# Ledger of designs, part 7: VHH binders against CTO1 family protein C17G9.12c

Target 1, 274 residues: CTO1 family protein C17G9.12c, of Schizosaccharomyces pombe (q9uue0)
Amino acid sequence: MLYIVDFDETITTYDTIHLLAEAVNKPEEWSVISDKYWQEYLAWREALPHSTTLTSYLPLLGGSRYLEEASIKRIEKSQYFSGLSEGALDNIVQLITLRAGFVEFINALVPDLRVSKTIFHVLSVNWSARVIEQTLLHHTDLTADLLCVHANDFDFDTSTNTTNGRILARNASSLLMNSTDKVREFRRIVQTDAVSSPLNVVYIGDSPTDFGCLQISPISILMRSNQKYYDILSRFEDVQLVDISEFPVQKAVPGKKIIYTCSDWCAIQKAFLA
Below, E stands for the ipSAE of ESMFold2; O stands for the ipSAE of OpenDDE; V2 stands for 0.75 times the mean of E and O plus 0.25 times the DockQ between their complexes.

## First folded at step 1 (VHH)

Design y03 (framework vhh_7yz9_2)
Fold by ESMFold2-Fast, scan of step 1:
Structure y03 (fold): chain B 274 residues (1-274), chain A 122 residues (1-122)
Amino acid sequence: as target 1 above (274 residues)
Amino acid sequence: QWQLVESGGGLVQAGGSLRLSCTASGFTFSSYAMGWYRQTAGNEREWVAFISSGGSTTYADSVKGRFTISRDNAKNTVYLQMNSLKPEDTAVYYCAKGYTWRGSGLYYFDYWGQGTPVTVSS
């Protein structure tokens, strides 16, 4: 089985990017940065045409890339994250709460991961691959040799062990900002791993940045972190949402993509490991 | 760790007004967008209004022109001024801490109180 999994709000109970900003402890500067992004995001969202299918919605989501790029460039220009240490990022790990059942699920996979019978990848638009890696190492039986994290990361000065404020792609061909970027890396991962059958690939995510991967993955699971995201998917004519307790559905409705839903990893473990 | 305390709800007749308040503690209030959500018995929670850290606002179509969201960073408080209330506005109102970098940018996060109930009579 090949698992490709979102991090924020899929593995964690809450988005962790806000913890990165809080670690810097410059709330007035962060308010200016976050407010500018929020204004741009709301204007973009309000101008977004209504779509009746996921297939037509996905290109529209890709149109937001310019505002994500602008926001990252403003963060870099301000040097907001400059001087942040590896130790400060490691301290964030203590504040991260994981979804019920995740630790048990991963620990049950470790023997199969060690012999490459199962492969587990994290694919995230998060800005700190280090925080993702340290979270997995701290809470689970995963060892460094089993970590496959595709995300962004801060650019560290090796002499000071602090960031220079830049955000770079980590184990990805370019910065991961939206669903189109995640689809690109999903396809790369699938092509490079030994997948014997399309039914071996599972994508797990929770939000619009995951929608492209949820559409193309042979097996797709929506972690219900936000009712709004469930509602968006439920309105699409080419999507069928099915509780994971009914996995696997034997008779799909022609023309509809089945996306299984769950609220925690206990349900996933029961569906795939029991 | 985080606390959001809602207040100001009550019973009001159609066409009336109420002002809801939400006082936050345990996080850097000025760094986050804040929002108001509401829930009626047996129905899913729906968002009502959002306000960015800098004061930019967005409203659900059902309340636009009638409700105003505002914030006072010095008091760590977000407000919802509700005018021209209708019976369909009857709900429990919750405030929420927002995150601006993912998808819609906002989601539910640690309601410390039970929300504040609003009942609008016909």
Scores: ipSAE 0.011, ipTM 0.383, lowest interface PAE 9.4, mean pLDDT 84

Design y04 (framework vhh_7yz9_2; at its last look DockQ between E and O 0.71; V2 from the best seeds 0.00; counts 0 for: pae E 11.8 > 2)
Fold by ESMFold2-Fast, scan of step 1:
Structure y04 (fold): chain B 274 residues (1-274), chain A 119 residues (1-119)
Amino acid sequence: as target 1 above (274 residues)
Amino acid sequence: QWQLVESGGGLVQAGGSLRLSCTASGFTFSIYAMGWYRQTAGNEREWVAFINSGGSTTYADSVKGRFTISRDNAKNTVYLQMNSLKPEDTAVYYCARLHYGSKTYPDYWGQGTPVTVSS
């Protein structure tokens, strides 16, 4: 089995981007950055045409990349994250809560990970691969040699152990900003691991940045972090949402992508490991 | 761990006013954008107003000029001042925490407070 999974709100209970901003402790400066991005996001979202299929919706989601890129450039220009230490980022780990059953699921996988019978990758648009890595190491039996994290990361100066404020791709071909970027990395991960059977690939995610991967993965699981995203997918005529308790569905409806749904990792463990 | 507690809902006559409050605990309130949403029976939750961490506000067209969202970071509280209330404003009102950007709108919800506006 090859697992490729989203981090924020899929592994974690809540999004962690604001915890990165909090570590800097300059709320007035953050509000300027966040407000500008929010204004651009709302204008973009309101201008989106109606889509009846996931297939037609995905190219529209790709249009967000210019907006995401502009925001990252403003963050770098402002030097907001400049001077942030590795220790300050590590302290964020204590504030992160994980979804029910995740630790048990990963710990059950470790023996198979050690002999390469199962492979586990994290694929995230988050700005700190370090926070993701430290979260996994702190909470689970994963060791550094078993970590496969594809995300963005801050550019650390090894002599000072602080960031210069730049955001760089980590274990990815380019910055990860939206659904299109995640699909590109998903394809690279699958190709690199030389997976011979498509039925052995599972993607798990919760939000629009995951929709492209959910469409193309042989086995797709939507973590129901937000009912709105469930509702959006349920309206697409080319999608069939099925509770994971019914996995595997023997009869698929032609022309529809089955996406299994769950609220926690206990359900995933029952479907795949028990 | 985290809580959003709404208060101030109730019954009011058309043309009247209500002030909703939402007090947060367990997270650093000041760095989050906050919003108010409302839901009528059989319908999806709809956005009413947003306020970002710096205090900039945006409103749904249906409430523009009548509702005012504000925040007091010292009290970890976000408010919705509702003036010139109409029967159409009858709904359960939800306080919500919003994170950075395009991934999700609210990542945490209060339990809701009902508002009934009599004709």
Scores: ipSAE 0.316, ipTM 0.660, lowest interface PAE 3.8, mean pLDDT 88
Fold by OpenDDE, look of step 2:
Parts: sequence; structure tokens; C-alpha cells
Structure y04 (fold): chain B 274 residues (1-274), chain A 119 residues (1-119)
Amino acid sequence: as target 1 above (274 residues)
Amino acid sequence: QWQLVESGGGLVQAGGSLRLSCTASGFTFSIYAMGWYRQTAGNEREWVAFINSGGSTTYADSVKGRFTISRDNAKNTVYLQMNSLKPEDTAVYYCARLHYGSKTYPDYWGQGTPVTVSS
């Protein structure tokens, strides 16, 4: 089984982007950056029409990419993160809390990964790939050879171990900013790592940025981090939400994508590793 | 670790005013946008007002001109001044943290404070 998993609020108990901002600890400067982003994003979100199907909803989600791009450019131009050290970034790891059962799940999975030489993939539109990687390596039995984090990260100077404030893609073909970008990278990962077993792919996510991958993955799991997102999916005519305890569903409803739902990683472990 | 505590709700007559407060703790308040939402039984929670970390505000059309959102970073508090209240404003009002860059915002909620506007 190939696992491709979102990070924020899928693996973690909360979104971790604020920890990056706090690492720099310039709240007034961050306000300038964040204000512009939220002004634009909120307006966009408010104007976003509702869809009756996941299929029709996904293109609408993709429409936010220009906002994300603009935000990243503003961050780079402001040099908010310029001078941040790798050490400071690494210190964020201790501030991150993982969801219940995740560590146990991973530790139970690691022996199988080693035998099959299968990589565990994390796919995130957030930053930083380094923080994500260090978090998993710190808290679980995963080793670097079994983990690949696809996310954005800061451009670090190897000689000074500080960043110039630029944001780059790590283990991705380009910057990851929205659901469309995740789908792009999902397909790339599957093409590389699941050629012989294209149906043995599991995607786990929690938010709209994951909806595209949930749609196309052979096995899809929604982490119920937010009831709102569950409710959105539940209203789609082409989606069938099923509790993961019922895995695997034998009879699929024609025209509907089965998305399993769970509240913790213990349920996932029971479904796949019991 | 994180807390949002709302206060100021209650019963008021139509045309009256209320001031809601939400005090935050456990995180760097000043770098977050904050918002107010409201919900009635059986309905979805709806957005009411938004304030950026820098103080820029946005309002739902239904409350524009009547409600004012503000913040005091020194007190880690966001406010909602509600004027010219109407019966249709009756709801439980929730304070929310709006997480920069997060696709799951609001990412944290208070427990809510009830507001009842009588005719």
C-alpha cells in the first residue's frame, strides 16, 4: 500500500503555519503581509459559488491559485523570513502536536515499508518541508530513506544555514499552493511509486485542498478535523461518505466516489494494519 | 492551550445595542485575523465580521453599517459592537481565529455567547 498524506490537521492537531510566523516574531510586519492575503482570500471565498458535485467544485477551488501566488510573492519581497536559521526552524518541531494514533500507526507500518522498500509520502501546500520532515523523523520510527515530504520550503544557504526569505518547492515539480497542485503531485508520485499496483494507493486529507486527491485516489480517507468540510462533501451528489470502520465497501454506488471518514489514526490502523 | 472566551451576550430590545468581547490566550494574538460568526439552531454558522491583524475590517451585507468589529492587541481581545439590533440578529455569536495561510480557517472557535433581540 502506498500512502500519500496531508500534514496540517491530518497528521497534526492544528494548522502549523502560524508557528513559522512566530519563529520570526515580527507581528507588525506579519500583519502587513497577512492583511493583504486575508482581504483577497476572504473576498474570493465569499464569492465562491456552491456546487452540487465534487467534480464541479474542484475547478472553483483551483481559482484561488493567483491569490496564493501573490501572497508568496509578497512574503518573498518583504523578506519577512530573511535571515531565519535552520535551527530556529527546527525548534518549531517541539511545538507541533500529532493526532492521536498517528505515531502508533506509523511505527506499526514502518516494518512493512522497510520490507517492501515503499516510501511514505507527505503532501502539503503549507510550509516548511523541513519542519514536516523533522517532525515525523523526531516523533516516529520513520527514517529519511522511508519518508518523502512534498511541500514548499525556504531557500537556505548551505554555508550560513540561513534563508534569503525565498520560498521554493521541495520534492515537487513546482510550488504547491492549492488542490490542483496537490493533484499534480499526487499523479506524479503514483506514476513513480505505484506503477505495479495502481489501485493500492491511499490518500488521507482533511480540507478542501485535499478534495482533488480524494476524488482521484483509489482509496480516499477524510480526516474529520472540521465538520464544515465533512458537510460540504456530504452534499455532493457524486460522493459517498462512509465511516472507515466499514472498510472496504463491497458495493459502490454507481457514479459516486467513496470517501471514508475517520476521527483519528487508530481507526486507520484498524482498517489497514490489523 | 488555545482559548477564546466570548462575553457580552444577552437580551436586548429591537433597536438596542450590545457589545461582545472575545479574549484570546495561548497564542500570539496580534498576528492573527479574527472574526465573528453567528448561528441559530438548525442552521449553518454564518460569517458576520472580520478584522485583519492590522485592523482592516470586512462585514457581511446583513450587518454592514450596524456592526463594528475592532481589536485591542494589548488586551488580546476582539470586539463586536452591535447597534440597531433586529430580531433576525438573534443567534449564538462565536469568536473565531482566522489562520493565515490555513485552508481550514476558522481554525479555532470560542464556545459562543447568546444574543436575543426581542421585538
Scores: ipSAE 0.014, ipTM 0.247, lowest interface PAE 8.4, mean pLDDT 90
Fold by ESMFold2, look of step 2:
Structure y04 (fold): chain B 274 residues (1-274), chain A 119 residues (1-119)
Amino acid sequence: as target 1 above (274 residues)
Amino acid sequence: QWQLVESGGGLVQAGGSLRLSCTASGFTFSIYAMGWYRQTAGNEREWVAFINSGGSTTYADSVKGRFTISRDNAKNTVYLQMNSLKPEDTAVYYCARLHYGSKTYPDYWGQGTPVTVSS
């Protein structure tokens, strides 16, 4: 099985971006950055056309690129994240809690990971691949050779051994900012690992940035982090939401994409690992 | 443990005023946008107002000109001043924390404070 998994609110209990901002602890500067992003996001969201299918909705989600790029540029220009040490980033790891059942699921998976019967990737729009990696290495039996993180990351100034304020892509062709970017990198991962191994592919995510990957993955799981995202998908004529306890469904509705749903990793383990 | 605790709800006559407050603890309040939502029995929670970390505000059309959201970062508190109240404003009012990033919807809620506006 090739697992491609979102991080924030899929593996973690809560979104972790706020912890990155909190580590800098410059609330006045952060408010300027976040206010502008929020205003642009609300304007974009309010202008979205109504959609009745996931297929028609996905191109609209790609339209968020301009506001996501503007946010990253604003952060870089302000140098808000400049000056963080590796230790400061690692301290954030201690504040992160993982969703119920994830540690058990991953630790049960490790024997198959070691012999390449299973492969595990994280695919995320998060700004710190380091925090993602350290979180997984700290809380699970994963080792660095069993894990590949595709996300953004802070660039480091080697002369000061601190972050320089820039945000770069890590293990990705360009920055990961929206659903379209995740689909791009999902396809690259599958092309590399699926053609080298005949594994079935599972995508697991929780939010609209995952909707493109949920549409195209052979097996798709929505982690129910927020009822609103379930509700959005449930209204689409081309989507069938099915509780993961029914995996694998053999009586799918023709013309609809099956997306399995669950609230925790215990349900996934029961369905896939027995 | 993160907490949002609303207070200030109650019974008020139409045309009257009420001030809600919401005190936060367990997280760095000053970097979050905050919002007020309200819910009537059997309905979804509806958005009322947002205030970003720097004090800029937005409002639902139904409350523009009557409600004012504000915050005091030193006291970890967000307020909703409700003036010219109407019976249709009757609801349980919830304070919510919002997040910066790819998800901008509330990720944490208070317990709610009931408001009843009598004719």
Scores: ipSAE 0.000, ipTM 0.345, lowest interface PAE 11.8, mean pLDDT 87
ESMFold2 (binder alone), look of step 2: mean pLDDT 86; pTM 0.874

Design y05 (framework vhh_7yz9_2)
Fold by ESMFold2-Fast, scan of step 1:
Structure y05 (fold): chain B 274 residues (1-274), chain A 119 residues (1-119)
Amino acid sequence: as target 1 above (274 residues)
Amino acid sequence: QWQLVESGGGLVQAGGSLRLSCTASGSTFSRYAMGWYRQTAGNEREWVAFIYSGGSTTYADSVKGRFTISRDNAKNTVYLQMNSLKPEDTAVYYCTAGRYLTGDKWDYWGQGTPVTVSS
C-alpha cells in the first residue's frame, strides 16, 4: 500500500503555519504580511464562480497560486524569517498535537515500512519540512531513514543553523502552494515508487489543497477537520462521500468519485488494518 | 489551540438589532484577523465582515451601513453589531479567526450561532 498524506489538520489537530510566524516574535511585521494576504484572498474568493462538479472547481482553485506566490515573495523581501534558528523550530514541535489514532496507525505500519511492503509519504504546503520531520520523529516509531516528506522548507545556513529567510521546495519539483502543485507531486511520487497497481494508492487530506489528489487517487479519504470542506464536496455532482466504516464499496457509482470520510485515524486503522 | 465560542444569536423581529460575540482562546489574538460568515440551508458560506489586526474593516455590500464589526483585544473578543435586521439576514452566523495560511486553510471556525429575523 502507498500512503500519501497531508500534514496540517490531517495528521495534526490544528494548522501549524501560524506557529512558524510566532517563533520569529515580530508581531507588528507579521500583521502587515498577514493582513495584505487576507485582503487579496478575500477579493479572489468573492469573485469565484459557482461550480457543480469537482472537475470544474479544481481549475478555479488553481487561480489562487498567484496570490500565494505574491505573499511568499513579500515574506522573503521583508526577511521576516531571516535569523530563525533550528532550535526555535524544534520548540514548535512541543506545541503540536496529533489527531486521535495517528501514532498507533503509524507505529503499526513501521514493520511493513522497513521491508518496503508499505510506503508512507507526507505531502504538505507547509513552509517547514523540518517541523514535519521532527514532529514525526518525536511522536512515532519512525526513524529518519523511513521519513518521506515533500513540503517547503526554509533555506538554512549550515554554519549558523539559522535561516536566510528564503522558502524553498523540499523533495518537490517546485514550491507547494495549492491543489495543482500537490497533484503534480502526487503523480511524481506514484511514478517514482513504481506501484504495480493503481488500486494500491491511498490519499488522505482535509481541505481544498487536497481536492485534486482526492479526485485522482484510487482510494481517497477526507479527514473531516472542517464542516465547510465536507459541504463543498457534498454539493458536487461528480462526488459521492461515504463514511469510511463502509470501506470498501464493492462497486463504484458510475460518473462519481467515491471519497471516504472519517474524523480520526482510529477509523482508518479499523478500516485498513483490522 | 484555537477555540472560538459564539454567542448572541436568537430570534428578532424585522427592524430589530442583535449583537453577536465571538471569544477566542489562545495567545496573540490581537495579531490575527477576525470575521463573520453566514450560511443559509443549501447554500455555501458567504462572508459578512472582517476586521484586520491593524483595525481596518471590510463589509459585504448586503450589510454595509447596517452591520458594524469591532474587536476588544483585552477580552479576546470580536463583535458584530447588527442593526435594521431584515428577514433575508436569517442564517447561521460563523466566527472565523484568520492567520497566514494557504488559500484553503485560511481560517479557524466557531460552531455557528443561529439568527432568525421574523417578518
Scores: ipSAE 0.035, ipTM 0.521, lowest interface PAE 6.4, mean pLDDT 86

Design y06 (framework vhh_7yz9_2)
Fold by ESMFold2-Fast, scan of step 1:
Structure y06 (fold): chain B 274 residues (1-274), chain A 120 residues (1-120)
Amino acid sequence: as target 1 above (274 residues)
Amino acid sequence: QWQLVESGGGLVQAGGSLRLSCTASGFTFSDYWMGWYRQTAGNEREWVAFITSGGRTTYADSVKGRFTISRDNAKNTVYLQMNSLKPEDTAVYYCAVRSPYYKGHEFDYWGQGTPVTVSS
């Protein structure tokens, strides 16, 4: 089995990017940055044309890259994250809470990961691959040699152990900002790992940045973090949402992509590790 | 427990005015964006106006110049002053709380909703 999994709100109970901002401890500056992003995001979202299929919706989601990139450039220009230490980032790991069943799921997977019977990747638009890696290492039986994290990361000066405030791609060819970027990296991961061993591919995510991967993965699981995202997918003519308790569906409706749904990792463990 | 108590909806004639109120409890009101969405029968909810924790405002193009959002942090209340109402403004209006977090999913805690009917 090849698992490719979103981090924020899929593995974690809440988005962790705010914890990165809080580690800097300049809430007035952060509110300006965050407010500007949300104003641009809402304007973009409201301008999106109505789509009856996921297939037609996905190209429209790619348009968010311009506002995502502009926001990152504003953050870098402001030097908001400049001077932030690796230790400060590691400290926020203790503030991160994980979804029910995730630790048990991963710990059960470790023996199969060690013999390459199963492969587990994290694919995230988060700005700190370090925080993702440290979260996995501190909370689960995963060891560094089993970590496969594809995300963004801060540009660290190794001599000072602090950032210069820049955000760079980590284990990816370019910054991971939206659904289109995640699809490119998903395809690379599948090409690399699937050709080395026959594997079923499972993508697990919760939000619009995951929609492209959910569309193309052989097996797709939507973690129900937000009812709005479920509602969006449920309206598409080419999508069939099925509770994961029915996995695997024996007869798919022609022309529809089955996306399984769940609220926690206990349901995933029951479906895949029984 | 997060609670939103909405009031002020009703029937009004075109060209009239109406003021909606939403009082929040169970969270640190001053730290959050507050806003209003509306929904007409058969359509998804659309954003109307938001006010940031710092008091900056933003409006949907359809209501800009006619509606004003404001907040009173001492009362944990957000207001929507609606002027020059049009029949097209007829909808159920929902109070929303948005996390100021940068990349959190669209986090909206909806109130009970308050219906606004604008007669022609």
Scores: ipSAE 0.063, ipTM 0.499, lowest interface PAE 5.1, mean pLDDT 87

Design y07 (framework vhh_7yz9_2)
Fold by ESMFold2-Fast, scan of step 1:
Structure y07 (fold): chain B 274 residues (1-274), chain A 121 residues (1-121)
Amino acid sequence: as target 1 above (274 residues)
Amino acid sequence: QWQLVESGGGLVQAGGSLRLSCTASGFTVSSNYMGWYRQTAGNEREWVAFIYSGGSTTYADSVKGRFTISRDNAKNTVYLQMNSLKPEDTAVYYCARGIKVTWGSTYTDYWGQGTPVTVSS
């Protein structure tokens, strides 16, 4: 089995990107940056035309790339993250809580990971691959040699072990900002790591940045972190949402992509590792 | 065993004021992100105001200068003071604990029950 999994609110209980901003401890500066992005995002969202299918929605969703690029450029220009230490980022790990069943699920996979019978990748738009890696190492039986984390990361000065404020891609061909970027990396991962049939690929995510991967993965699981995202997917004519307890559905409705749903990793473990 | 209990909603005339209260149980408001959201029938919830753990505040453009978020740490309560109310402020107001996500979504890990506010013209 090849697992490709979102981090924020899929593995974690809460989004962790804001914890990065808190680690800098300049809330007034962050408020200016975040408010400008939020205003631009809301204006973009209000202007989106109605979509009846996930297929037609994905190109529209990807159209926000210019907003995300502008936001990253503003963050870098402001030097907001400049001077942030590795230790400050590691301290964030202690604030992170994981979804029910995740530790048990991943620990059960470790023997198969060690012999490459199963492969586990994290694919995230998060800005700290370090925080993701340290979270996995701290909470699970995963060792450094088993970590496959594809995300963004801060550019560290090797002499001071502090960031220069820049955000770079890590284990990815370019910055990961939206669902189009995640689809690009999903395809790259599958191409390099598909030791078996493509039918053995599972994507797990919770939000619009995951929608492209959920559409193209042979097996797709929506973690129900936010009712709004479930509601969006449920309205698409080309999507069928099915509780993971009914996996596998033998005969799909023609023209519809089955996306399995769950609220925690206990349900996934029961479906796949019973 | 976590709870958010809202109060202070009701009917008010345009130009009037209202103060909403939100009392937390099971966690401390001073160590969390706390916010107010509102929702009109058929629309998704929209962010109104946040108060960060450090005490700084931020507001949606539609309410800047009219609404004020504050907290009383001793009472473990968050307030929303609403002045110069307009008919378009009519909504169900929700107190929330959670995270303002900068990149495309507002995330909330705990919601109150909601308190309705109706502003007549």
Scores: ipSAE 0.007, ipTM 0.285, lowest interface PAE 9.2, mean pLDDT 84

Design y08 (framework vhh_7yz9_2)
Fold by ESMFold2-Fast, scan of step 1:
Structure y08 (fold): chain B 274 residues (1-274), chain A 121 residues (1-121)
Amino acid sequence: as target 1 above (274 residues)
Amino acid sequence: QWQLVESGGGLVQAGGSLRLSCTASGFTFSSYDMGWYRQTAGNEREWVAFIGTAGDTTYADSVKGRFTISRDNAKNTVYLQMNSLKPEDTAVYYCARGRKYSSSWYGFDYWGQGTPVTVSS
């Protein structure tokens, strides 16, 4: 089995990107940066046309790329994260809480991961692959040699072990900012691992940045972090939401993509490991 | 400093009402979506209610018809009016600001310490 999994609010109980900003401890400067992004985001969101299918909605989500690039460029130009140490980022791990059943699920997979019978990837738009990696190492039986994290990361100066404030792609072909970027990396991961060792592919995510991967994955699971995301998907004519307790659905409705839903990792474990 | 301060929690009997308040500081309140989450001991935080910048609201199925979220931009405050309270509503309630760090449509950052609500049988 090949698992490709979102991090924020899928593995974690809440978004962790705000913890990165908090680690810098310059709230006034962060308010300026984040307010500018939110102003642009609201204007973009207001201009979006109505969509009746996930297929027509996905290109509209990709249209935010200019806004996301502008935000990252502003963060880099302000040097907000410049001088942040590896230790400060590692301290964020202490503030991260994981969804029920995740630790048990991943620990149960470790023996199969060690013999490459199962493969587990994290695919995230988060800005710190380091924080994701340290979170997995701290909370689970995963060892460094089993980590496959695809995200963004800060550019560390090797002399000082602090960031220069730049945000770079980590174990990804380019920066991960939206649903379209995640689809690109999903396809690359599947081509690399599934072709070499044929496996069933499962994508697990919770939010619109995951919608593209949820559409194209053979097996798709929506972690119900927010009822609003469920409601959005439920309105699409080409989507069928099914509680994961009914996995696998024997006969799909023609023209509809089945996306399984769950609220925690205990349900996923029962569906795939029992 | 960026801050959310929850208040209004307490002990109430089943069938009673409480109004929670969350006062924000350190950011342009009117520009953000706001929400309420709750958490019981040993469980994940679960979403309760959402209010957008235009006043649009959405509720979790468990609270629809009983809870009402509202906002007062002049006071930088978001409210949760809780009616017909049940023992299963017992939790610590957290105020959350909408996410600004990715292209995610909806997501919340928790900044408050929470306000506990206990509903007796």
Scores: ipSAE 0.012, ipTM 0.375, lowest interface PAE 8.7, mean pLDDT 85

Design y09 (framework vhh_7yz9_2)
Fold by ESMFold2-Fast, scan of step 1:
Structure y09 (fold): chain B 274 residues (1-274), chain A 123 residues (1-123)
Amino acid sequence: as target 1 above (274 residues)
Amino acid sequence: QWQLVESGGGLVQAGGSLRLSCTASGFTFSNYAMGWYRQTAGNEREWVAFITSGGSTTYADSVKGRFTISRDNAKNTVYLQMNSLKPEDTAVYYCAAERKYGTIYSPRNYDYWGQGTPVTVSS
């Protein structure tokens, strides 16, 4: 099996972006930055045309890249994350809570990961690959040599061991900002690790940044972090949502992409490992 | 425990005004950012206005210049003054509180939500 998995709200119970901002401890500055992003995001969403299929919706989601890029540029210009140490980022790992069953699922995979029978990748638009890596190392039996994390990361000055405030791509061809970016990296990972066995690829995600990967993955799992995202997918004529307990579906509806749904990793473990 | 109680909704004629209130209990109100969202039948909740713990305000383009968000920390209350109401403003209005400003990037992670107050703008 090749697993490619979102981090925030798929592995974690809550989005971790606010924890990165809190590590800096400048809430008034962060409020200005986040309020500006939200204003732009909602204006974009209000202008978004209705779509009856996931296929037609995905190009519209790609239009958000201007907005995401503008936000990152504002963060860099403000130098909000400048001077943040690796140790400060490591401290927030203790504040991260994981979804039920995740640790059990990963620990059960470790023997197969060590012999390359299974491969596990994290693919995230998060700004700290370090926080993702430290979270996995702290909570699970994964060792550094088994980590495959594709995300963004802060640009650390080697002389001071602190960030200069810039956000750079980490183990990715360019910054990971939206669904289109994640599809690009998903295809790259699959080409590298599953060229001869693409039917054994599983994508797991929870939100619109995952929708492109959920559409193209041979096996797709929606982690139900928010009813809103389930509702969006359920309205698409080319999508069929099926509880993971029914995996694998033998009689697919022609023209519809099956996306399995679950609320935790216990259900995934039962479907794939038990 | 915690709760958010909205009030002030109702029926109003186009061009009229309404003032919505949301009173919080069970948490330290002054430490939270507060937002107003609205939902029309068959549609997702959309953001309307946001006020930070420090009093900084932001508005959706559709309501900018017509709606004003404010807060009274002594009363644990956030307000939405709605002027020049249009039929398109008809919705159920929800109050939301978030622990950290950064959670605005992930509105699904708002710490607390109210039950909603309906607003109908006629003719």
Scores: ipSAE 0.012, ipTM 0.337, lowest interface PAE 8.8, mean pLDDT 85

